# VH-VL binders against Probable pyruvoyl-dependent arginine decarboxylase (pdaD): the designs that were tried, part 14

Target 1, 139 residues: Probable pyruvoyl-dependent arginine decarboxylase (pdaD), of Prosthecochloris aestuarii (b4s6j7)
Amino acid sequence: SIFPPQCERISVEEGLKSLSPGEITFAVMARNSTNEHGRLIASSIGVALPADESVYGYLSEHHPYGQTEEQSGEYAEDLAATMLATTLGIEFDPNKDWDEREGIYKMSGKIINSFNITQSAEGQNGLWTTVIACAVLLP

## First folded at step 18 (VH-VL)

Design i6 (from f5 with heavy chain L100E)
Fold by ESMFold2, look of step 18:
Structure i6 (fold): chain C 139 residues (1-139), chain A 121 residues (1-121), chain B 106 residues (1-106)
Amino acid sequence: as target 1 above (139 residues)
Amino acid sequence: QVQLVQSGAEVKKPGSSVKVSCKASGGTFSTYAMHWVRQAPGQGLEWIGAIIPIFGKAAYNQQFQGRATITADKSTSTAYMELSSLRSEDTAVYYCARGEWFGRLKYFDYWGQGTLVTVSS
Amino acid sequence: QIQLTQSPSSLSASVGDRVTITCSASSSVRYMYWYQQKPGKAPKAWIYDASKLETGVPSRFSGSGSGTDYTLTISSLQPEDFATYYCQQYGDSPYTFGGGTKVEIK
């Protein structure tokens, strides 16, 4: 739902160096599972960041079946960015797709960026396959 | 499993309006678009418009702008399509169909059973 | 708006025949989607992203294409494949469908 103000994305390697017991402020996790052979699954977290660092951004979840990593991530990004746009009073045209709306949101000067964290897999017959995407926020 | 159940057949006079309902179950309602597509007897498919329930915002095919009104009630997981100023050429089966609006994937994965609207004098 | 032209508009073929249906777009689109419709029934999602089969679609169906030209192929036609097939796109508003291809079995 909410990306805290004053946070900056770092690499997973850099973040792991900073991890210690009791140092995690907030974590968001998306999970998906299947035991169907050939079933494509994904888990995505979308992130949208406002230009004003004192304002909250948005986090979204998406865990679809039958979508590629790219498709799932694009959904999650679009959802997060559109939620933030609505909160910031940026109007969007419901007839326009993500390519056009993304450009409009960024040109507004109120939304800096969006990105996603996505993991995908294909199921194997009779075996449970699980995918997880996680965002961890450190102090 | 997602299911879309539509209201029953309607017979209408020219110049009147019709409101078709589509109740969704077995899936997420608020973040998926509900589309309306019609099919005249023996003819192909024509997109009317869609609603994105989480924002209460509707998109329309320009050919129906001003005549069609698409709404949703999140508390009942029901979408509605109202078509006004009916003409005999509006006689068709009206389908609701679910699809993703966010992202770039733009197909209709589940369809309602259809509602026949007959406009006759 | 993007217009989709399907060819042929109808065809008759024997069980076991290979059948190919084409869909041509007036402008380039990212992907094409296909639906099967039986008489008196709602359309069913059949092929997405030009080539990926929906759950439960028999492996004798395939899809291909890019840009403006797309195909749906049935490698060995079966009696249950009697239906009308529609292509669909959204590269610009409104969503549009092809005119349909009615497949009849002799």
Scores: ipSAE 0.528, ipTM 0.803, lowest interface PAE 1.6, mean pLDDT 86
Fold by ESMFold2, last read:
Structure i6 (fold): chain C 139 residues (1-139), chain A 121 residues (1-121), chain B 106 residues (1-106)
Amino acid sequence: as target 1 above (139 residues)
Amino acid sequence: QVQLVQSGAEVKKPGSSVKVSCKASGGTFSTYAMHWVRQAPGQGLEWIGAIIPIFGKAAYNQQFQGRATITADKSTSTAYMELSSLRSEDTAVYYCARGEWFGRLKYFDYWGQGTLVTVSS
Amino acid sequence: QIQLTQSPSSLSASVGDRVTITCSASSSVRYMYWYQQKPGKAPKAWIYDASKLETGVPSRFSGSGSGTDYTLTISSLQPEDFATYYCQQYGDSPYTFGGGTKVEIK
């Protein structure tokens, strides 16, 4: 998904006040569920922002089993940042891991930041547990 | 759940080429790396290379560089591995295997059933 | 390339025995992964992140280790554990596997 140019992150409360009837808006959602005892679940939205605010950024999603919050978030950030890097013409070696590629993207001067929004939980036997992470883009 | 279904067994002559397909279903195709791993009879596992379909980028084990070509067709969720200049030593079961490329987790969570390629004079 | 050396290459043990197989890397790796392969079948993911069991793997299996030295342990061997076990790593290209450890039940 696309993070629009010139957008800024705002609080959920302020975002809800900005919503108007009849507007079309975009949302990216990651959802995960389990009823297995001890099963680790996560839902992540990754965001990558260009240094040039006139250029689109990227949003990604990931909903793994058996990954920590950090692992799930890094996947989502890597995906978003690598999509942005490709659009910006930043070369990368497909054989290199995220930690090396993140450094290259940042060194380029074209990608200013990446982050994630992750919700995680551990399942309980016989009880459905669901985690959701969302990003809503307002006009 | 994720399933990887490979093309059928092949018998080839030395010097020819083989192209094995791997069709994925039940999961996300474009953002997961599709790997190719082979196993000669009675032997261990050997990584050939992988493709990241969303970028169309492939990486190869140096041992196979120049002989192996790995491609993907996102519209059919199918990956292909072509091995040229076949020798009898290339007789093996060829597996496709899926793994995460983004992030730091680097193992193969789902495997195809394998394709036996026999190279005989 | 990071070379992985598994020991032993094969073993025979009785039902109920504790079995330990080792995987040594030629240089430090972040995590080791393990696969089980039964004759005529594709490998199955078994242990990831050195010590985490994949879905459906019995709790008698465990993994441990860090740096260059990793182990897979079966606390009480069962007949269905007959298989070959492979370790695998990725620090740099290419992905490499250990030579395998064939486990047979006496």
Scores: ipSAE 0.507, ipTM 0.797, lowest interface PAE 1.5, mean pLDDT 87
Fold by OpenDDE, look of step 18:
Structure i6 (fold): chain C 139 residues (1-139), chain A 121 residues (1-121), chain B 106 residues (1-106)
Amino acid sequence: as target 1 above (139 residues)
Amino acid sequence: QVQLVQSGAEVKKPGSSVKVSCKASGGTFSTYAMHWVRQAPGQGLEWIGAIIPIFGKAAYNQQFQGRATITADKSTSTAYMELSSLRSEDTAVYYCARGEWFGRLKYFDYWGQGTLVTVSS
Amino acid sequence: QIQLTQSPSSLSASVGDRVTITCSASSSVRYMYWYQQKPGKAPKAWIYDASKLETGVPSRFSGSGSGTDYTLTISSLQPEDFATYYCQQYGDSPYTFGGGTKVEIK
C-alpha cells in the first residue's frame, strides 16, 4: 500500500478527534487470529517515509504465526523500507540483513524514517484471540 | 498449504549445464525468498543461493558465484536454478526451499521434493 | 562463513531414550534452526529461533542455546524420530548447515 505524499502522521488521540461513529474511513489493516492455546500471533503495519514529501511512502502489512512482536514488526518495516528504497533507486545487497540495509536506506538520505506498529498475543484455550494493527488514513 | 514442486531428474555430461525449476503454490511467491540447497549422496546440505522474486535480486554462495544462476518468474510462481560447467562433484539432489527474506527469520519453512542431478561422463 | 559442527555425527538409541544433539558455531549466531530429514525425503523445518517448534513437531522435541552453542533434545525417542537432524544458521551469508546427526535405532 501507499503512504500518500504530504500525509502527516498524527497521534491516535488526535486522530480520534476527527472520527465519528459510523464514519467510513480508509485504512490499511493487518489482522491475525488463533484459537490454539499458546500459539503466538502478530499483526504489523510497516511504514517507510521518503525525504521528499512529494513522493509517496509505503505501508506494508504482515500477520505471522510464531513470530515475536519485534520480529513481526521488523518484517513489516523491512518490507516497507525496501519497497521504498527500490522505488527510489537505492541499491542494496540481497545478502545483507535488515540491520545493515536499514542503515543503508537511512544513510542514503532518501528515506528519512521507518517504523512499525505491531500487536502480538498468544492464543487461549477454546477462545479466538485476534490482534490488529491498523493505519487509518484521514482526509 | 504451501507446496513446492520441482522438475524431474537430470543426467548431464561434465561441462554441460542444468536448469531445475521449482513451482510454488498455496501461498505468496513474490515476497519470500526462494532458496536452492543441494545434497550430495550421503552428504550434508549446502546452500547455493536464493532469489527474492519481488525484486528479482539473487544472492549466491561465493562457491557458486558465476556458475549458478537463479531466476524467478512471478507470473508462474516458478523459480529456476541453472548450474553451468557441471562436474561430477555436482551430482546431488537439488532442493528449492522457501524462506523469509524480510526481517530476521532466516530459515527454510517449505521444501521441494528435490531434483536429482547426475553428472557423469 | 560460519562453520557449524554437530555432535555426534551419529548415535544409536532406543525408543524412550533421551537424545541430545549439539551444534557448535565457529562464531556467534543470532538464531539457530533445525531440520529433520528422513532417507529419500527433503528436510523438514523442525525448530526455529533455537527453541520454537515448527507446526506439527511433537512437544518431546526441544531446542535451546545461544551464542555459539545450541542443542536439540528429544525427551523420549519415538520410532518416527529416527532420522538425520541438521542445524542451520544465518549469521552472515552464506547460509550454512551442520554436518548432520543421524539418529539410528539401537
Scores: ipSAE 0.698, ipTM 0.893, lowest interface PAE 0.6, mean pLDDT 94
Fold by ESMFold2, look of step 23:
Structure i6 (fold): chain C 139 residues (1-139), chain A 121 residues (1-121), chain B 106 residues (1-106)
Amino acid sequence: as target 1 above (139 residues)
Amino acid sequence: QVQLVQSGAEVKKPGSSVKVSCKASGGTFSTYAMHWVRQAPGQGLEWIGAIIPIFGKAAYNQQFQGRATITADKSTSTAYMELSSLRSEDTAVYYCARGEWFGRLKYFDYWGQGTLVTVSS
Amino acid sequence: QIQLTQSPSSLSASVGDRVTITCSASSSVRYMYWYQQKPGKAPKAWIYDASKLETGVPSRFSGSGSGTDYTLTISSLQPEDFATYYCQQYGDSPYTFGGGTKVEIK
């Protein structure tokens, strides 16, 4: 997914103060669930922010099984950043891992930052466990 | 839940080419890499290359660069591997395998059933 | 390119035995993965991230190691564990596999 130009990251607390009851806004959600005992689950949203405020940014989502919070978040972040990079014409070597590609994207000067929002948990037998990560776009 | 179904066995003459297909179902196609790995009779596993369908970019093992061509059709969730200038040592079972390309986990979580390619006169 | 050396290349053991398979890398790797392959079948993902068991893998299997040296252990060998086991790594391209360890039941 894309998001509009001129967005900036704000805290959850600050964002909640900006919302009014009955207000309609856009959200992107990653959701994962399990009822299997010991099953590791995660939900991640990756975000990539362009340096040029006239350009759309990218959001990604990922909801894997058997991955740590770090692993799930890195996937989502890589996906969002790589989508933005290809839109901006930044070349990358498909044989290289995220470590090298992230450095190239940031050194290009066209991508300010990338980050992720991730929630993880382990399943409990006989109970549904659900994890959600969400990004809300304020008007 | 994810299933990879490959095309059937082929017998080829030296110098010809072969194109093996791998149809994915039951999961996300575009953002997972589709890898090709071969196994000669009685031998170990050798990585040929992979495609990242969302970008249409392929990565290759240097040993196969120039002979292997890996493509994907997102509309049919199908990946293809074509190997040209076949010789007898290319006789092997060819597997497709799915793996993550984004992030740092680089294992193959689902495998196709394999396609035997026999190269003989 | 990182070379992986598995040891032993084959072994025979009795049901109930403890079995250990090693995989040594020519350079330090971040992650090691293991696959089980039975005759005539595709490999199956077995252990990822050096020590994490894939879904459905029995708890008698374990993995350990870091840097260049990794192991797969079967605490009490069962008849269904007859297979060839491969280690696999990715630091930089290409992906490489160990030569395999064939486990036979006496």
Scores: ipSAE 0.550, ipTM 0.813, lowest interface PAE 1.4, mean pLDDT 87
Fold by ESMFold2, fold request of step 24:
Structure i6 (fold): chain C 139 residues (1-139), chain A 121 residues (1-121), chain B 106 residues (1-106)
Amino acid sequence: as target 1 above (139 residues)
Amino acid sequence: QVQLVQSGAEVKKPGSSVKVSCKASGGTFSTYAMHWVRQAPGQGLEWIGAIIPIFGKAAYNQQFQGRATITADKSTSTAYMELSSLRSEDTAVYYCARGEWFGRLKYFDYWGQGTLVTVSS
Amino acid sequence: QIQLTQSPSSLSASVGDRVTITCSASSSVRYMYWYQQKPGKAPKAWIYDASKLETGVPSRFSGSGSGTDYTLTISSLQPEDFATYYCQQYGDSPYTFGGGTKVEIK
């Protein structure tokens, strides 16, 4: 997914103040669930912000089994940043991992920031556990 | 559920080329890397390379850099591996395998059934 | 290229035995993965991140290790466990595999 230029992250509390019942807004959601004891689940939204105020940013989603919060979040962040990098014409070596590619993207001066929003859990036997990560675009 | 189905066995002469296909179904195709791994008779596993279909970019084991070409067709969810200038030592079962390219986890979670390529004169 | 040395290359064991397979890397690796392969079949993902069992892998399997030395252990060998086990790493390109350890019946 893409999002309009000049968007900024705000808190849930601030976002809720701007919404009225019955309004329609756009959201991207990652959702994951398990009832297996000890099963790791995560839901992640990755975000990449361009330096150029006229350029769209990127949102990604990832909802894996068997990954830690950090692993899931890094996947989503890498995906969002790499999609933005490709759109901006930043070349990358497909043989390089995220550590090296992240450095290249930042040094380009075309990507200001990347981050992720991740919720994770470990399943309990016989209980459905669900994790959700969401990004909501406010007018 | 992810499933990878490969093209059938091939018999080739030295100096020719072979192109093996791998069709994916179930799950996301574009953002997962498709890897190619071969196994000579009675031997271990050797990584050839991978493609990241959403970008159309391929990474190669340097050993194969001049001979292997890995491509993908997103509209059919199919990856291809072409190996040129075949030699008898290229006789092997060729597997496609899916793995994450983004992030730090680098294992192959789903494998195709394998394609036997025999190079004989 | 990082070389992985598996030991033993083969072993013969009885149902109920404890089996340990070793994988040693030529330099420190970020992550180690394990696959099970039966004759005429593709490998199956078995253990990831050195110690995490893939879905459907029996709890009698375990993995451990870090840096250069990793192990796969079967606490009580079952008939369905007779197979070849491969370790695999990726720290830098290329991906490499160990030579395999064939587990056979005695």
Scores: ipSAE 0.502, ipTM 0.799, lowest interface PAE 1.6, mean pLDDT 87

